# Miniprotein binders against a7ua95r516to809, part 1

Scores and structures below are computed, not measured.

Target 1, 294 residues: a7ua95r516to809
Amino acid sequence: ASLSLLSISDLVPDLQFIFFWMSNAIEILYFIQQKSPAYMQTIELMDDKAGSKESLLSATISANEEAMTILEEVIMYTFQQCVYYITKTLYVVLPGLLDCNPFGTEPSSEQCRRAAGVCVCAVCVMPEAVRRVVSVFQTTSDLLQQYQVHSEIQSQMFAYLFFFTNVSLFNQLIDKGPARGWFQRSRVLQIQASVKILLDWAKGAGHNHLAQKFFAKFCSTVTILASPPQQLSQMSWKALCAEHPSLKPVQLHRILTQYQLMAELGPLPIWQPSSEDEAYIYRTVDLLESFENH
Structure headers, positions and changes below count from the first letter of each chain, unless a header shows other numbers.
ipSAE, averaged over its two directions, is called F for ESMFold2-Fast, E for ESMFold2 and O for OpenDDE. V2 adds 0.75 times the mean of E and O to 0.25 times the DockQ between the complexes of E and O.
[cut] marks letters that were taken out.

## First folded at step 1 (miniprotein)

Design a1
Amino acid sequence: SPEEIKKLAEEFKELVEKALELAKEIVEKGDPEALEKALELMKEAAELFKKAIELAKKLGNPELIKKAEELLEKVEKLIKEIEERLKE
ESMFold2 (binder alone), alone request of step 1: mean pLDDT 72; pTM 0.594

Design a1v
Amino acid sequence: SPEEIKKLAEEFKELVEKALELAKKGDPEALEKALELMKEAAELFKKAIELAKKLGNPELIKKAEELLEKVEKLIKEIEERLKE
ESMFold2 (binder alone), alone request of step 1: mean pLDDT 79; pTM 0.715

Design a2
Amino acid sequence: DTSEELRQRIDELLREAERLMEEARRLQREGNHEEAFELLKRAIELMTEALDIARELGDPDLIAEAERLLEEVRRRIEELERELS
ESMFold2 (binder alone), alone request of step 1: mean pLDDT 84; pTM 0.813

Design a2v
Amino acid sequence: DTSEELRQRIDELLREAERLMEEARRLAREGNLEEAFELLKRAIELMTEALDIARELGDPDLIAEAERLLEEVRRLIEELERELS
ESMFold2 (binder alone), alone request of step 1: mean pLDDT 85; pTM 0.830

Design a3
Amino acid sequence: SDLEEQLKKFEEQLKEIEKELEELKKKAGGDPEELKKLEEEIQKVRDELQKLRDEFEKLKKEGKIDPEVEKRLEEVEKKLQELEEKIKELEEKY
ESMFold2 (binder alone), alone request of step 1: mean pLDDT 77; pTM 0.718

Design a3v
Amino acid sequence: SDLEEQLKKFEEQLKEIEKELEELKKSGASPEELKKLEEEIQKVRDELQKLRDEFEKLKKEGKIDPEVEKRLEEVEKKLQELEEKIKELEEKY
ESMFold2 (binder alone), alone request of step 1: mean pLDDT 80; pTM 0.753

Design a4
Amino acid sequence: SDPRIEELIRKAEELARRAIEAAKSGNLEEAERLAREVLRLGVEIIKLAVEAGDDPEVVRRAAEVLEKVARTLEEIARRLR
ESMFold2 (binder alone), alone request of step 1: mean pLDDT 74; pTM 0.663

Design a4v
Amino acid sequence: SDPRIEELIRKAEELARRAIEAAKSGNLEEAERLAREVLRLAVEIIKLAVEAGNPEVVRRAAEVLEKVARTLEEIARRLR
ESMFold2 (binder alone), alone request of step 1: mean pLDDT 78; pTM 0.706

Design a5
Amino acid sequence: MDEKEKLLKELEELWKKAMELFEKAKKLYEEGKVDEAIKTLEEGIEVAKKAVEIAKKYGFTEEAKKFEKLIEELEKLIEELKKEKE
ESMFold2 (binder alone), alone request of step 1: mean pLDDT 81; pTM 0.735

Design a5v
Amino acid sequence: MDEKEKLLKELEELWKKAMELFEKAKKLYEEGKVDEAIKLLEEAIEVAKKAVEIAKKYGLPEEAKKFEKLIEELEKLIEELKKEKE
ESMFold2 (binder alone), alone request of step 1: mean pLDDT 81; pTM 0.762

Design a6
Amino acid sequence: STDEIAERIRETMERALEILREASERAKQTGDSEELRRAIEEALRLMEEAARLALEYAIETGNTELAERVLELMEQAVDRLREILEEAG
ESMFold2 (binder alone), alone request of step 1: mean pLDDT 73; pTM 0.655

Design a6v
Amino acid sequence: STDEIAERIRELMERALEILREASELAKQTGDSEELRRAIEEALRLMEEAARLALEYAIETGNTELAERVLELMEQAVDRLREILEEAG
ESMFold2 (binder alone), alone request of step 1: mean pLDDT 75; pTM 0.689

Design a7
Amino acid sequence: DWREEFEKKFKELLEEAKKYLEEFKKALKEGDLEKAAEYAKKLLEVWEELLKLAEEAGDEEFIKKIKEIIEEIKKLIEELEKAIEEK
ESMFold2 (binder alone), alone request of step 1: mean pLDDT 81; pTM 0.766

Design a7v
Amino acid sequence: DWREEFEKLFKELLEEAKKYLEEFKKALKEGDLEKAAEYAKKLLEVWEELLKLAEEAGDPEFIKKIKEIIEEIKKLIEELEKAIEEK
ESMFold2 (binder alone), alone request of step 1: mean pLDDT 81; pTM 0.757

Design a8
Amino acid sequence: TPEEQAKKIIEKIEKLIEEAKRAIEEARRTGDPELLQRARELVTEALKLAQEAIQIALKHNLPELVELAIKALELIQEAQRLLQEAEKLL
ESMFold2 (binder alone), alone request of step 1: mean pLDDT 83; pTM 0.796

Design a8v
Amino acid sequence: TPEEQAKKIIEKIEKLIEEAKRAIEEARRTGDPELLQRARELVTEALKLAQEAIQIALKHGDDELVELAIKALELIQEAQRLLQEAEKLL
ESMFold2 (binder alone), alone request of step 1: mean pLDDT 82; pTM 0.790

Design a9
Amino acid sequence: DEEAEKLVEEIIRKLEEAVRELKEAVERGLPPEEVAKRAIELFRETVELAAKLVELTGDPKHLEKVAEIGRELIETARRALEEAG
ESMFold2 (binder alone), alone request of step 1: mean pLDDT 72; pTM 0.595

Design a9v
Amino acid sequence: DEEAEKLVEEIIRKLEEAVRELKEAVERGLPPEEVAKRAIELFRETVELAAKLVELTGDPKYLEKVAEIARELIETARRALEEAG
ESMFold2 (binder alone), alone request of step 1: mean pLDDT 73; pTM 0.594

Design b1
Amino acid sequence: DKEELAKKLIELAEKAIELAKKGDIEEAKKLIDEFVKLAEEYIKETGDEELAKLVEEIAKELRELVEKAEKEGDPETLEKVKKLIEELKKKAEELLK
ESMFold2 (binder alone), alone request of step 1: mean pLDDT 70; pTM 0.616

Design b1v
Amino acid sequence: DKEELAKKLIELAEKAIELAKKGDIEEAKKLIDEFVKLAEEYIKETGDPELAKLVEEIAKELRELVEKAEKEGKLDPETLEKVKKLIEELKKKAEELLK
ESMFold2 (binder alone), alone request of step 1: mean pLDDT 80; pTM 0.780

Design b3
Amino acid sequence: GMEELLKQMKELIEKLQELLEKGASPEEILKLTQELMKLAEEMAKLAGNEEVLKKAQELLELSQKLLELVKKGVDPEEFKKLVEELLKKAEELLKLF
ESMFold2 (binder alone), alone request of step 1: mean pLDDT 74; pTM 0.665

Design b3v
Amino acid sequence: GMEELLKQMKELIEKLQELLEKGASPEEILKLAQELMKLAEEMAKLAGNPEVLKKAQELLELAQKLLELVKKGVDPEEFKKLVEELLKKAEELLKLF
ESMFold2 (binder alone), alone request of step 1: mean pLDDT 77; pTM 0.720

Design b4
Amino acid sequence: SHEEMVKQILELAKKIAELAKDGKDEEALELIRQLFDLAKKAADAGDTETLKLAAKAIAEIAEALAKAGKEDLAKEAIRLIQELLQYIEKH
ESMFold2 (binder alone), alone request of step 1: mean pLDDT 80; pTM 0.769

Design b4v
Amino acid sequence: SHEEMVKQILELAKKIAELAKDGNPEEALELIRQLFDLAKKAADAGDPETLKLAAKAIAEIAEALAKAGKEDLAKEAIRLIQELLQYIEKH
ESMFold2 (binder alone), alone request of step 1: mean pLDDT 76; pTM 0.708

Design b5
Amino acid sequence: SEEVKKKLEELIKRAEELLRRAEELGDPELAREALELVREAIRLLVEAVKLGSDEETLKLALEIIKKAIELIEKAIKNGDERVIREAEELIRRAEELIEEAKKRL
ESMFold2 (binder alone), alone request of step 1: mean pLDDT 60; pTM 0.453

Design b5v
Amino acid sequence: SEEVKKKLEELIKRAEELLRRAEELGDPELAREALELVREAIRLLVEAVKLGDEETLKLALEIIKKAIELIEKAIKNGDERVIREAEELIRRAEELIEEAKKRL
ESMFold2 (binder alone), alone request of step 1: mean pLDDT 78; pTM 0.767

Design b6
Amino acid sequence: DPKEELIKLFEELAKLAKEAGDEELAKELEELAELLKKGDLKTAFELLVKVLTKIAEKTGDPRFKELAERAKKLAEELEKE
ESMFold2 (binder alone), alone request of step 1: mean pLDDT 72; pTM 0.619

Design b6v
Amino acid sequence: SAEKEELIKLFEELAKLAKEAGNEELAKELEELAELLKKGDIKTAFELLVKVLTKIAEKTGDPRFKELAERAKKLAEELEKE
ESMFold2 (binder alone), alone request of step 1: mean pLDDT 74; pTM 0.676

Design b7
Amino acid sequence: ADLEELIKEAIKLLEEAVKTGSKELFDKALELLQEALELSKESGNPELIIKVIRAFIEAAKISGDEELLKKAEELAKELLEKYK
ESMFold2 (binder alone), alone request of step 1: mean pLDDT 76; pTM 0.699

Design b7v
Amino acid sequence: ADLEELIKEAIKLLEEAVKTGDPELFDKALELLQEALELAKESGNPELIIKVIRAFIEAAKISGDEELLKKAEELAKELLEKYK
ESMFold2 (binder alone), alone request of step 1: mean pLDDT 77; pTM 0.699

Design b8
Amino acid sequence: MTPEELFKEALELMEKAIKAAKEGNEEEFRKYIEEAIRKLLEAAKKAGVPEELIKEIEELLKEMLEAAKRGDWETVEKLAEKLIELIKKAMEYV
ESMFold2 (binder alone), alone request of step 1: mean pLDDT 80; pTM 0.729

Design b8v
Amino acid sequence: MTPEELFKEALELMEKAIKAAKEGNEEEFRKYIEEAIRKLLEAAKKAGLSEELIKEIEELLKEMLEAAKRGDPETVEKLAEKLIELIKKAMEYV
ESMFold2 (binder alone), alone request of step 1: mean pLDDT 74; pTM 0.654

Design c1
Amino acid sequence: DLTEKAEQLVREALEAARRGDFETARQKIQEAYELAKQTGSPELQALVLTVEAIIAAEEGNKEEARKKLEEALRIAQEHGLTDIAERIKQLLEEL
ESMFold2 (binder alone), alone request of step 1: mean pLDDT 84; pTM 0.792

Design c1v
Amino acid sequence: DLTEKAEQLVREALEAARRGDFETARQKIQEAYELAKQTGSPELQALALLLLAEIAAEEGNKEEARKKLEEALRIAQEHGLTDIAERIKQLLEEL
ESMFold2 (binder alone), alone request of step 1: mean pLDDT 82; pTM 0.779

Design c2
Amino acid sequence: SPEEIAKRVIELLKKGDVEEALKLIEEVAKETGNPELVLKVAVEVAERLGSREIIERAVELAKELGADELVELAEKLLEELK
ESMFold2 (binder alone), alone request of step 1: mean pLDDT 66; pTM 0.497

Design c2v
Amino acid sequence: SPEEIAKRVIELLKKGDVEEALKLIEEVAKETGNPELVLKVAVEVAERLGDPEIIERAVELAKELGNEELVELAEKLLEELK
ESMFold2 (binder alone), alone request of step 1: mean pLDDT 67; pTM 0.502

Design c3
Amino acid sequence: TPEEKLEELIKKLEELAKKGDEEGIKEVLKEIIELAKKYPELREKAIEAVIRIAIEAGDEELIELAKKFVEEVGTEEAKKLLEKAIEEAK
ESMFold2 (binder alone), alone request of step 1: mean pLDDT 72; pTM 0.643

Design c3v
Amino acid sequence: TPEEKLEELIKKLEELAKKGDEEAIKEVLKEIIELAKKYPELREKAIEAVIRIAIEAGNPELIELAKKFVEEVGTEEAKKLLEKAIEEAK
ESMFold2 (binder alone), alone request of step 1: mean pLDDT 73; pTM 0.653

Design c4
Amino acid sequence: SDRAEELAKEVEELLRRGDLDRAIEVALEAARETGRDDIIQRVLVELARRGRTEDALRLAEQIRDPRVRAQVLQEIAEAQR
ESMFold2 (binder alone), alone request of step 1: mean pLDDT 79; pTM 0.713

Design c4v
Amino acid sequence: SDRAEELAKEVEELLRRGDLDRAIEVALEAARETGRDDIIQRVLVELARRGDVEDALRLAEQIRDPRVRAQVLQEIAEAQRRE
ESMFold2 (binder alone), alone request of step 1: mean pLDDT 76; pTM 0.657

Design c5
Amino acid sequence: SMEEQFKKAIELIEKGDLEEAKKIAEELLKKGYVEYAAEILARIAVKEGDPEKALEYIKKLIEIGEEELAEEIKKMIEELK
ESMFold2 (binder alone), alone request of step 1: mean pLDDT 76; pTM 0.683

Design c5v
Amino acid sequence: SMEEQFKKAIELIEKGDLEEAKKIAEELLKKGDPEYAAEILARIAVKEGDPEKALEYIKKLIEIGREELAEEIKKMIEELK
ESMFold2 (binder alone), alone request of step 1: mean pLDDT 77; pTM 0.712

Design c6
Amino acid sequence: GPLEEALERVRELIERGDPEAAVELAIRTAERLNDPRAVAIVAELLLRAGRPEEALRVLEEAIRRFPDDEELRELLERVRRELE
ESMFold2 (binder alone), alone request of step 1: mean pLDDT 78; pTM 0.691

Design d1
Amino acid sequence: SKVTITIEFEGLSPEEAEELAKELKELAEKLGLEVEIEVEGNKIRITIKGLSEEEAKKFAEEIAKRIKEKFPDAKVEIEIE
ESMFold2 (binder alone), alone request of step 1: mean pLDDT 70; pTM 0.593

Design d1v
Amino acid sequence: SKVTITIEVRTDDPEEAEELAKELKELAEKLGLEVEIEVEGNKIRITIKGLSEEEAKKFAEEIAKRIKEKFPDAKVEIEIE
ESMFold2 (binder alone), alone request of step 1: mean pLDDT 77; pTM 0.693

Design d2
Amino acid sequence: MKYEVEIRIEGDPEKAKEIVEEAVKLAKELGGKVEEVEEKDGVVRVRLSFDSEEAAKEFAKKLEELIKKLGLDAKVEVKEV
ESMFold2 (binder alone), alone request of step 1: mean pLDDT 77; pTM 0.694

Design d2v
Amino acid sequence: MKYEVEIRIEGDPEKAKEIVEEAVKLAKELGLEVEVEEKDGVVRVRLSFDSEEAAKEFAKKLEELIKKLGLDAKVEVKEV
ESMFold2 (binder alone), alone request of step 1: mean pLDDT 74; pTM 0.633

Design d3
Amino acid sequence: DTVRVEIEVRTDDPETLERLAEIVRELAERLGLKVEIERDEENGVVRIRVEGSEEAVREFIEELRRRFEEAGIDVEIRVEKE
ESMFold2 (binder alone), alone request of step 1: mean pLDDT 76; pTM 0.708

Design d3v
Amino acid sequence: DTVRVEIEVRTDDPETLERLAEIVRELAERLGLKVEIEVEDGVVRIRVEGSEEAVREFIEELRRRFEEAGIDVEIRVEKE
ESMFold2 (binder alone), alone request of step 1: mean pLDDT 76; pTM 0.713

Design d4
Amino acid sequence: GKKVRIVVEFKPGTDPEELERIARELAEEIAKKYGAEIVDIRVDPETGRAEIEIEVPDEETAEKIAKELEERLKELPEVERVEVEVE
ESMFold2 (binder alone), alone request of step 1: mean pLDDT 77; pTM 0.718

Design d4v
Amino acid sequence: GKKVRIEVEFPGVDPEELERIARELAEEIAKKYGAEIVDIRVDPETGRAEIEIEVPDEETAEKIAKELEERLKELPEVERVEVEVE
ESMFold2 (binder alone), alone request of step 1: mean pLDDT 77; pTM 0.712

Design d5
Amino acid sequence: SYTLTVKIKAEDEEKAREIAEKVKKIIEELGIEAEIKVEKKDGYVEITIKIEGVTEEQAKEIAKKIEEELKKEGLEVEIEITKE
ESMFold2 (binder alone), alone request of step 1: mean pLDDT 79; pTM 0.735

Design d5v
Amino acid sequence: SYTLTVKIKAEDEEKAREIAEKVKKIIEELGIEVEIKVEGNYVEITIKIEGVTEEQAKEIAKKIEEELKKEGLEVEIEITKE
ESMFold2 (binder alone), alone request of step 1: mean pLDDT 78; pTM 0.693

Design d6
Amino acid sequence: MDEVEIRIEIRGVSREEAEEIARRLAEIAERLGLRVEVRVEEDENGNVRIEIRIRGVDEETARRLAEEIRRILEELGIEAEVEIRIRKG
ESMFold2 (binder alone), alone request of step 1: mean pLDDT 68; pTM 0.595

Design d6v
Amino acid sequence: MDEVEIRIEIRGVSREEAEEIARRLAEIAERLGLRVEVRVEDGKVRIEIRIRGVDEETARRLAEEIRRILEELGIEAEVEIRIRKG
ESMFold2 (binder alone), alone request of step 1: mean pLDDT 66; pTM 0.544

Design d7
Amino acid sequence: SKVTITIEFEGLSPEEAEELAKELKELAEKLGLEVEIEVEGNKIRITIKGLSEEEAKKFAEEIAKRIKEKFPDAKVEIEIEGDPEEAKRLAEELAKKLG
ESMFold2 (binder alone), alone request of step 1: mean pLDDT 66; pTM 0.564

Design e1v
Amino acid sequence: MKIAVLIVSDDPELVKKIEELLKKEGYEVIVATDPEEAEEKIKKLAEEYDPDVVIVISDDEELAKKIEELAKELGAKVIVIKTDDPEEIKKQVEELLKKE
ESMFold2 (binder alone), alone request of step 1: mean pLDDT 72; pTM 0.660

Design e2
Amino acid sequence: SKRVLVLSDDPEVAKRLAEELKKRGYEVDTATSPEEFLEKLREGDYDAIIISTSDPELAERLAREAKERNPDTPVIVITDDPELAERARKAGADYVITPDEPEKILELLEE
ESMFold2 (binder alone), alone request of step 1: mean pLDDT 81; pTM 0.831

Design e3
Amino acid sequence: DEIVIIVYSTDEEVLKEVEERAKKSGKKVEVRKVESPEQLEEELRKIAEEGNVKEIIVITDDEEIAEIARRIAEEYGIKVTVIKLEDKEELLKKVEELLK
ESMFold2 (binder alone), alone request of step 1: mean pLDDT 76; pTM 0.722

Design e3v
Amino acid sequence: DEIVIIVYSTDEEVLKEVEERAKKSGYKVEVRKVESPEQLEEELRKIAEEGNVKEIIVITDDEEIAEIARRIAEEYGIKVTVIKLEDKEELLKKVEELLK
ESMFold2 (binder alone), alone request of step 1: mean pLDDT 71; pTM 0.669

Design e4
Amino acid sequence: TKVLVIIISDDEELAREAERLAKELGAEVRIIRSDDPEEIARLAKELAEKGYDLVLVFTDNPEIRKKVEEELKKAGVEVRVFS
ESMFold2 (binder alone), alone request of step 1: mean pLDDT 75; pTM 0.677

Design e4v
Amino acid sequence: TKVLVIIISDDEELAREAERLAKELGAEVRIIRSDDPEEIARLAKELAEKGYDLVLVFTDNPEIRKKVEEELKKAGVEVRVFSDPEELKKAIEEFLK
ESMFold2 (binder alone), alone request of step 1: mean pLDDT 71; pTM 0.633

Design f1
Amino acid sequence: SMKEVRVEIEVDDPEEAKRLAEEVAEELKKGNKVRVEIRGDPEIAREIAEEIAKELEKQGLEVEVEVEEKDGVIRIEVRAK
ESMFold2 (binder alone), alone request of step 1: mean pLDDT 68; pTM 0.596

Design f1v
Amino acid sequence: SMKEVRVEIEVDDPEEAKRLAEEVAEELKKGNKVRVEIRGDPEIAREIAEEIAKELEKQGYEVEVEVEGDVIRIEVRAKKE
ESMFold2 (binder alone), alone request of step 1: mean pLDDT 71; pTM 0.634

Design f2
Amino acid sequence: MVTVEIYTKPDDEESRRAIELIKELLEKLGLDVEIKVIEVPGDVIRVEIDGKTVFEGSPEDIEELLRKLEEALKELEKKE
ESMFold2 (binder alone), alone request of step 1: mean pLDDT 73; pTM 0.648

Design g1
Amino acid sequence: SPEEIARELLEKAKELLKEGKLVEIEVEVDGKKYRIRIEPGDPVKVEIEVDGKKIEIEAETPEEAIEKAIEELRKLLEKEKE
ESMFold2 (binder alone), alone request of step 1: mean pLDDT 78; pTM 0.734

Design g1v
Amino acid sequence: SPEEIARELLEKAKELLKEGKLVEIEVEVDGKKYRIRIEVDGDKVKVEIEVDGKKIEIEAETPEEAIEKAIEELRKLLEKEKE
ESMFold2 (binder alone), alone request of step 1: mean pLDDT 76; pTM 0.711

Design g2
Amino acid sequence: MKIEVEVEENGVKVKIEIEVDDPEELERVLKELLELAKKLGAEVEIEIEGDKIRIKVKLPNEEAAKEFAKELLEKIKKVLE
ESMFold2 (binder alone), alone request of step 1: mean pLDDT 68; pTM 0.570

Design g2v
Amino acid sequence: MKIEVEVEENGVKVKIEIEVDDPEELERVLKELLELAKKLGAEVEIEIEGDKIRIKVKGDSEEAAKEFAKELLEKIKKVLE
ESMFold2 (binder alone), alone request of step 1: mean pLDDT 65; pTM 0.520

Design g3
Amino acid sequence: MKKVEIEIKIEIDGKEIEIKIEIEVEDGKVKIKIEIKGDSEEARKIAEELKKAIEEALKRGDPEEAIKRAIEIVKKLIEEL
ESMFold2 (binder alone), alone request of step 1: mean pLDDT 67; pTM 0.531

Design g3v
Amino acid sequence: MKKVEIEIKIEIDGKEIEIKIEIEVEDGKVKIKIEITDDPEEARKIAEELKKAIEEALKRGDPEEAIKRAIEIVKKLIEEL
ESMFold2 (binder alone), alone request of step 1: mean pLDDT 65; pTM 0.499

Design g4
Amino acid sequence: SPEEAIKRAIELVKKAIEEALKRGDPEIAKKIAEEAKKALEELGVKVEIEVEVRDGKVRIRIRIEVDGKEIEIEVEIEVK
ESMFold2 (binder alone), alone request of step 1: mean pLDDT 70; pTM 0.572

Design g4v
Amino acid sequence: SPEEAIKRAIELVKKAIEEALKRGDPEIAKKIAEEAKKALEELGDVKVEIEVEVRDGKVRIRIRIEVDGKEIEIEVEIEVK
ESMFold2 (binder alone), alone request of step 1: mean pLDDT 70; pTM 0.545

Design h1
Amino acid sequence: DEELRKRIEELLRRAEELIRRAIELAERGDLEEAERLAREALRLIEEAIRLALESGDPELIRRALELAERLGSPEALRIAEEARRRLEE
ESMFold2 (binder alone), alone request of step 1: mean pLDDT 80; pTM 0.769

Design h2
Amino acid sequence: SPEEALRIARELLERGDPEAALEVLERAIEETGDPELLKLAAEIAREAAELARRLAEEAEKRGDEELARRARELAERAERIAREAEERLRE
ESMFold2 (binder alone), alone request of step 1: mean pLDDT 83; pTM 0.795

## First folded at step 2 (miniprotein)

Design a2x
Amino acid sequence: DTSEELRQRIDELLREAKELIQEAERLMEEARRLAREGNLEEAFELLKRAVELFKEAIELMTEALDIARELGDPDLIAEAQKLLDEAERLLEEVRRLIEELERELS
ESMFold2 (binder alone), alone request of step 2: mean pLDDT 88; pTM 0.867

Design a5x
Amino acid sequence: MDEKEKLLKELEELWKKAQELVDRAMELFEKAKKLYEEGKVDEAIKLLEEALQLIREAIEVAKKAVEIAKKYGLPEEAKKFEQLAREIEKLIEELEKLIEELKKEKE
ESMFold2 (binder alone), alone request of step 2: mean pLDDT 82; pTM 0.780

Design a8x
Amino acid sequence: TPEEQAKKIIEKIEELVRQAEKLIEEAKRAIEEARRTGDPELLQRAEQLLREARELVTEALKLAQEAIQIALKHNLPELVELAIKAIELLDRALELIQEAQRLLQEAEKLL
ESMFold2 (binder alone), alone request of step 2: mean pLDDT 86; pTM 0.848

Design b10
Amino acid sequence: DTQELIDRAFELIQRARELAEQGRYEEAAEILTEALRLATEAGSPELQARILELMAEIARRAGDEETARRLEEQARELRERAE
ESMFold2 (binder alone), alone request of step 2: mean pLDDT 84; pTM 0.819

Design b11
Amino acid sequence: SDEAERMAEDARRMIEEAQRLAEQGNHEEAIRLLTEAAEIAARSGDPELIAEVARTAIEIARQTGDEDVIRRAEEALRRAEELMRS
ESMFold2 (binder alone), alone request of step 2: mean pLDDT 85; pTM 0.827

Design b1w
Amino acid sequence: DKEELARQLIELAERAIELAKKGDIEEARKLIDEFVRLAEEYIKETGDPELARLVEEIARELRELVEKAEKEGKLDPETLERVKELIEELRQKAEELLK
ESMFold2 (binder alone), alone request of step 2: mean pLDDT 82; pTM 0.809

Design b4x
Amino acid sequence: SHEEMVKQILELAEEILRLAKKIAELAKDGKDEEALELIRQLVELAEEAFDLAKKAADAGDTETLKLAAKALAELAQAIAEIAEALAKAGKEDLAKEALELAKEAIRLIQELLQYIEKH
ESMFold2 (binder alone), alone request of step 2: mean pLDDT 70; pTM 0.597

Design b5w
Amino acid sequence: SEEVRERLEELIRRAEELLRRAEELGDPELAREALELVREAIRLLVEAVKLGDEETLRLALEIIQRAIELIEQAIKNGDERVIREAEELIRRAEELIEEAKKRL
ESMFold2 (binder alone), alone request of step 2: mean pLDDT 79; pTM 0.788

Design b8w
Amino acid sequence: MTPEELFKEALELMEKAIKAAKEGNEEEFRKYIEEAIRKLLEAAKKAGVPEELIKEIEELLKEMLEAAKRGDWETVEKLAEKLIELIEEALKRL
ESMFold2 (binder alone), alone request of step 2: mean pLDDT 74; pTM 0.645

Design b9
Amino acid sequence: SDELRERAEELIRRAREAAEEAIRTGNPELVQRAIELLIEAARLAVEVAKQSGDPTVIAEALRLVAEALRAALEAARKLGDEELIRKVEEELERVQRLIEELQRQS
ESMFold2 (binder alone), alone request of step 2: mean pLDDT 75; pTM 0.703

Design c1x
Amino acid sequence: DLTEKAEQLVREALEAARRGDFETARQKIQEAYELAKQTGSPELQALVLTVEAIIAAEEGNKEEARKKLEEALRIAQEHGDPELEARILRLLAEIYRELGDYEKAKEYAEKALEIAR
ESMFold2 (binder alone), alone request of step 2: mean pLDDT 82; pTM 0.775

Design c1y
Amino acid sequence: DLTEKAEQLVREALEAARRGDFETARQKIQEAYELAKQTGSPELQALVLTVEAIIAAEEGNKEEARKKLEEALRIAQEHGNPDIAERIKQLLEELKE
ESMFold2 (binder alone), alone request of step 2: mean pLDDT 80; pTM 0.756

Design c7
Amino acid sequence: TSEERVRQLVEQAKQALKEGRPDEALRLMEEAIRIAKEMGDEELLAHVFHVMAEIMAEHGLLEQAKEFVERSLEIAERTGNPKLVERARRLREEIERRLG
ESMFold2 (binder alone), alone request of step 2: mean pLDDT 84; pTM 0.804

Design d10
Amino acid sequence: MDTYTFTIEISGPDAEEAARRAAEIAREIAERAGYEVTVRVEERDGRTIVTVTIRGVPREEAERIAEEIRRRLEEAGYRVEIRLEE
ESMFold2 (binder alone), alone request of step 2: mean pLDDT 73; pTM 0.667

Design d4a
Amino acid sequence: GSKVRITVEFKPGTDPEELERIARELAEEIAKKYGVEIVDIRVDPETGRAEIEIEVPDEETAEKIAKELEERLKELPGVERVEVEVE
ESMFold2 (binder alone), alone request of step 2: mean pLDDT 76; pTM 0.701

Design d4b
Amino acid sequence: GKKVRIVVEFKPGTDPEELERIARELAEEIAKKYGAEIVDIRVDPETGRAEIEIEVPDEETAEKIAKELEERLKELPEVERVEVEVEDGDTVRIEIRGSPEAIERAKRLIEELL
ESMFold2 (binder alone), alone request of step 2: mean pLDDT 65; pTM 0.620

Design d5a
Amino acid sequence: SYTLTVKITGLSPEEKAREIAEKVKKIIEELGIEAEIKVEKKDGYVEITIKIEGVTEEQAKEIAKKIEEELKKEGLEVEIEITKE
ESMFold2 (binder alone), alone request of step 2: mean pLDDT 78; pTM 0.743

Design d5b
Amino acid sequence: SYTLTVKIKTDDPEKAREIAEKVKKIIEELGIEAEIKVEKKDGYVEITIKIEGVTEEQAKEIAKKIEEELKKEGLEVEIEITKE
ESMFold2 (binder alone), alone request of step 2: mean pLDDT 79; pTM 0.742

Design d5c
Amino acid sequence: SYTLTVKIKAEDEEKAREIAERFKKIIEELGIEVEIKVEKEDGYVEITIKIEGVTEEQAKEIAKKIEEELKKEGLEVEIEITKE
ESMFold2 (binder alone), alone request of step 2: mean pLDDT 75; pTM 0.699

Design d5e
Amino acid sequence: SYTLTVKIKAEDEEKAREIAEKVKKIIEELGIEAEIKVEKKDGYVEITIKIEGVTEEQAKEIAKKIEEELKKEGLEVEIEITKEDGNTVRITIRGDDPEEVERVKRELEELLK
ESMFold2 (binder alone), alone request of step 2: mean pLDDT 57; pTM 0.486

Design d8
Amino acid sequence: GRYRVTITFPEGTSPEDVQRVAERMAELARELGFEVEHVEYDPETRTVTLTVSVPDEEAARRFAEAVSRELPGARVEVERLE
ESMFold2 (binder alone), alone request of step 2: mean pLDDT 78; pTM 0.732

Design d9
Amino acid sequence: SMTYEVTIRTDNPEDLERIAERLRELAREMGLRVEEVRREGDTLRVRISGTPEQVERFRREVEEWLKSQGIDARVEVREV
ESMFold2 (binder alone), alone request of step 2: mean pLDDT 86; pTM 0.840

Design e2a
Amino acid sequence: SKRVLVLSDDPEVAKRLAEELKKRGYEVDTATSPEEFLEKLREGDYDAIIISTSDPELAERLAREAKERNPDTPVIVITDDPELAERARKAGADYVITPDEPEKILELLEELKR
ESMFold2 (binder alone), alone request of step 2: mean pLDDT 80; pTM 0.816

Design e2b
Amino acid sequence: SKRVLVLSDDPELAKRLAEELKKRGYEVDTATSPEEFLEKLREGDYDAIIISTSDPELAERLIREAKERNPDTPVIVITDDPELAERARKAGADYVITPDEPEKILELLEE
ESMFold2 (binder alone), alone request of step 2: mean pLDDT 82; pTM 0.834

Design e2c
Amino acid sequence: SKRVLVLSDDPEVAKRLAEELKKRGYEVDTATSPEEFLEKLREGDYDAIIISTSDPELAERLAREAKERNPDTPVIVITDDPELAERARKAGADYVITKDDPEEILELLEEALK
ESMFold2 (binder alone), alone request of step 2: mean pLDDT 83; pTM 0.849

Design e5
Amino acid sequence: MTKKILIVTGSPELAERIKEALEREGHEVTIVSDFEEAKRLIEETRPDLVIVDADTPGAEELLEWIRENYPEIKIIVLTDDPEKAERFKELGADEVIVNPDLEELLRRIREL
ESMFold2 (binder alone), alone request of step 2: mean pLDDT 79; pTM 0.802

Design e6
Amino acid sequence: MRVLVIVYSDNPELAERARRIAEELGAEVTIVHTDDPEEAVRRALEIAKREGYDVILVLTPDERIREAVRRAAEEAGIPVYTFSDPEEAARFLRELAR
ESMFold2 (binder alone), alone request of step 2: mean pLDDT 70; pTM 0.630

Design e7
Amino acid sequence: GTVVVIIQTEDEELARRMQEIARERGLELRVYRPESPEEAERIMREEAERPDVEAIIVVSDNPEILRIAQRVAEETGKKIYTIQTRDPEEFERQFREALE
ESMFold2 (binder alone), alone request of step 2: mean pLDDT 83; pTM 0.825

Design g1a
Amino acid sequence: SPEEIARELLEKAKELLKEGKLVEIEVEVDGKKYRIRIEPGDPVKVEIEVDGKKIEIEAETPEEAIEKAIEELRKLLGDPELLKKAKELLEEL
ESMFold2 (binder alone), alone request of step 2: mean pLDDT 67; pTM 0.578

Design g1b
Amino acid sequence: SPEEIARELLEEAKRLLESGKLVEIEVEVDGKKYRIRIEPGDPVKVEIEVDGKKIEIEAETPEEAIEKAIEELRKLLEKEKE
ESMFold2 (binder alone), alone request of step 2: mean pLDDT 71; pTM 0.627

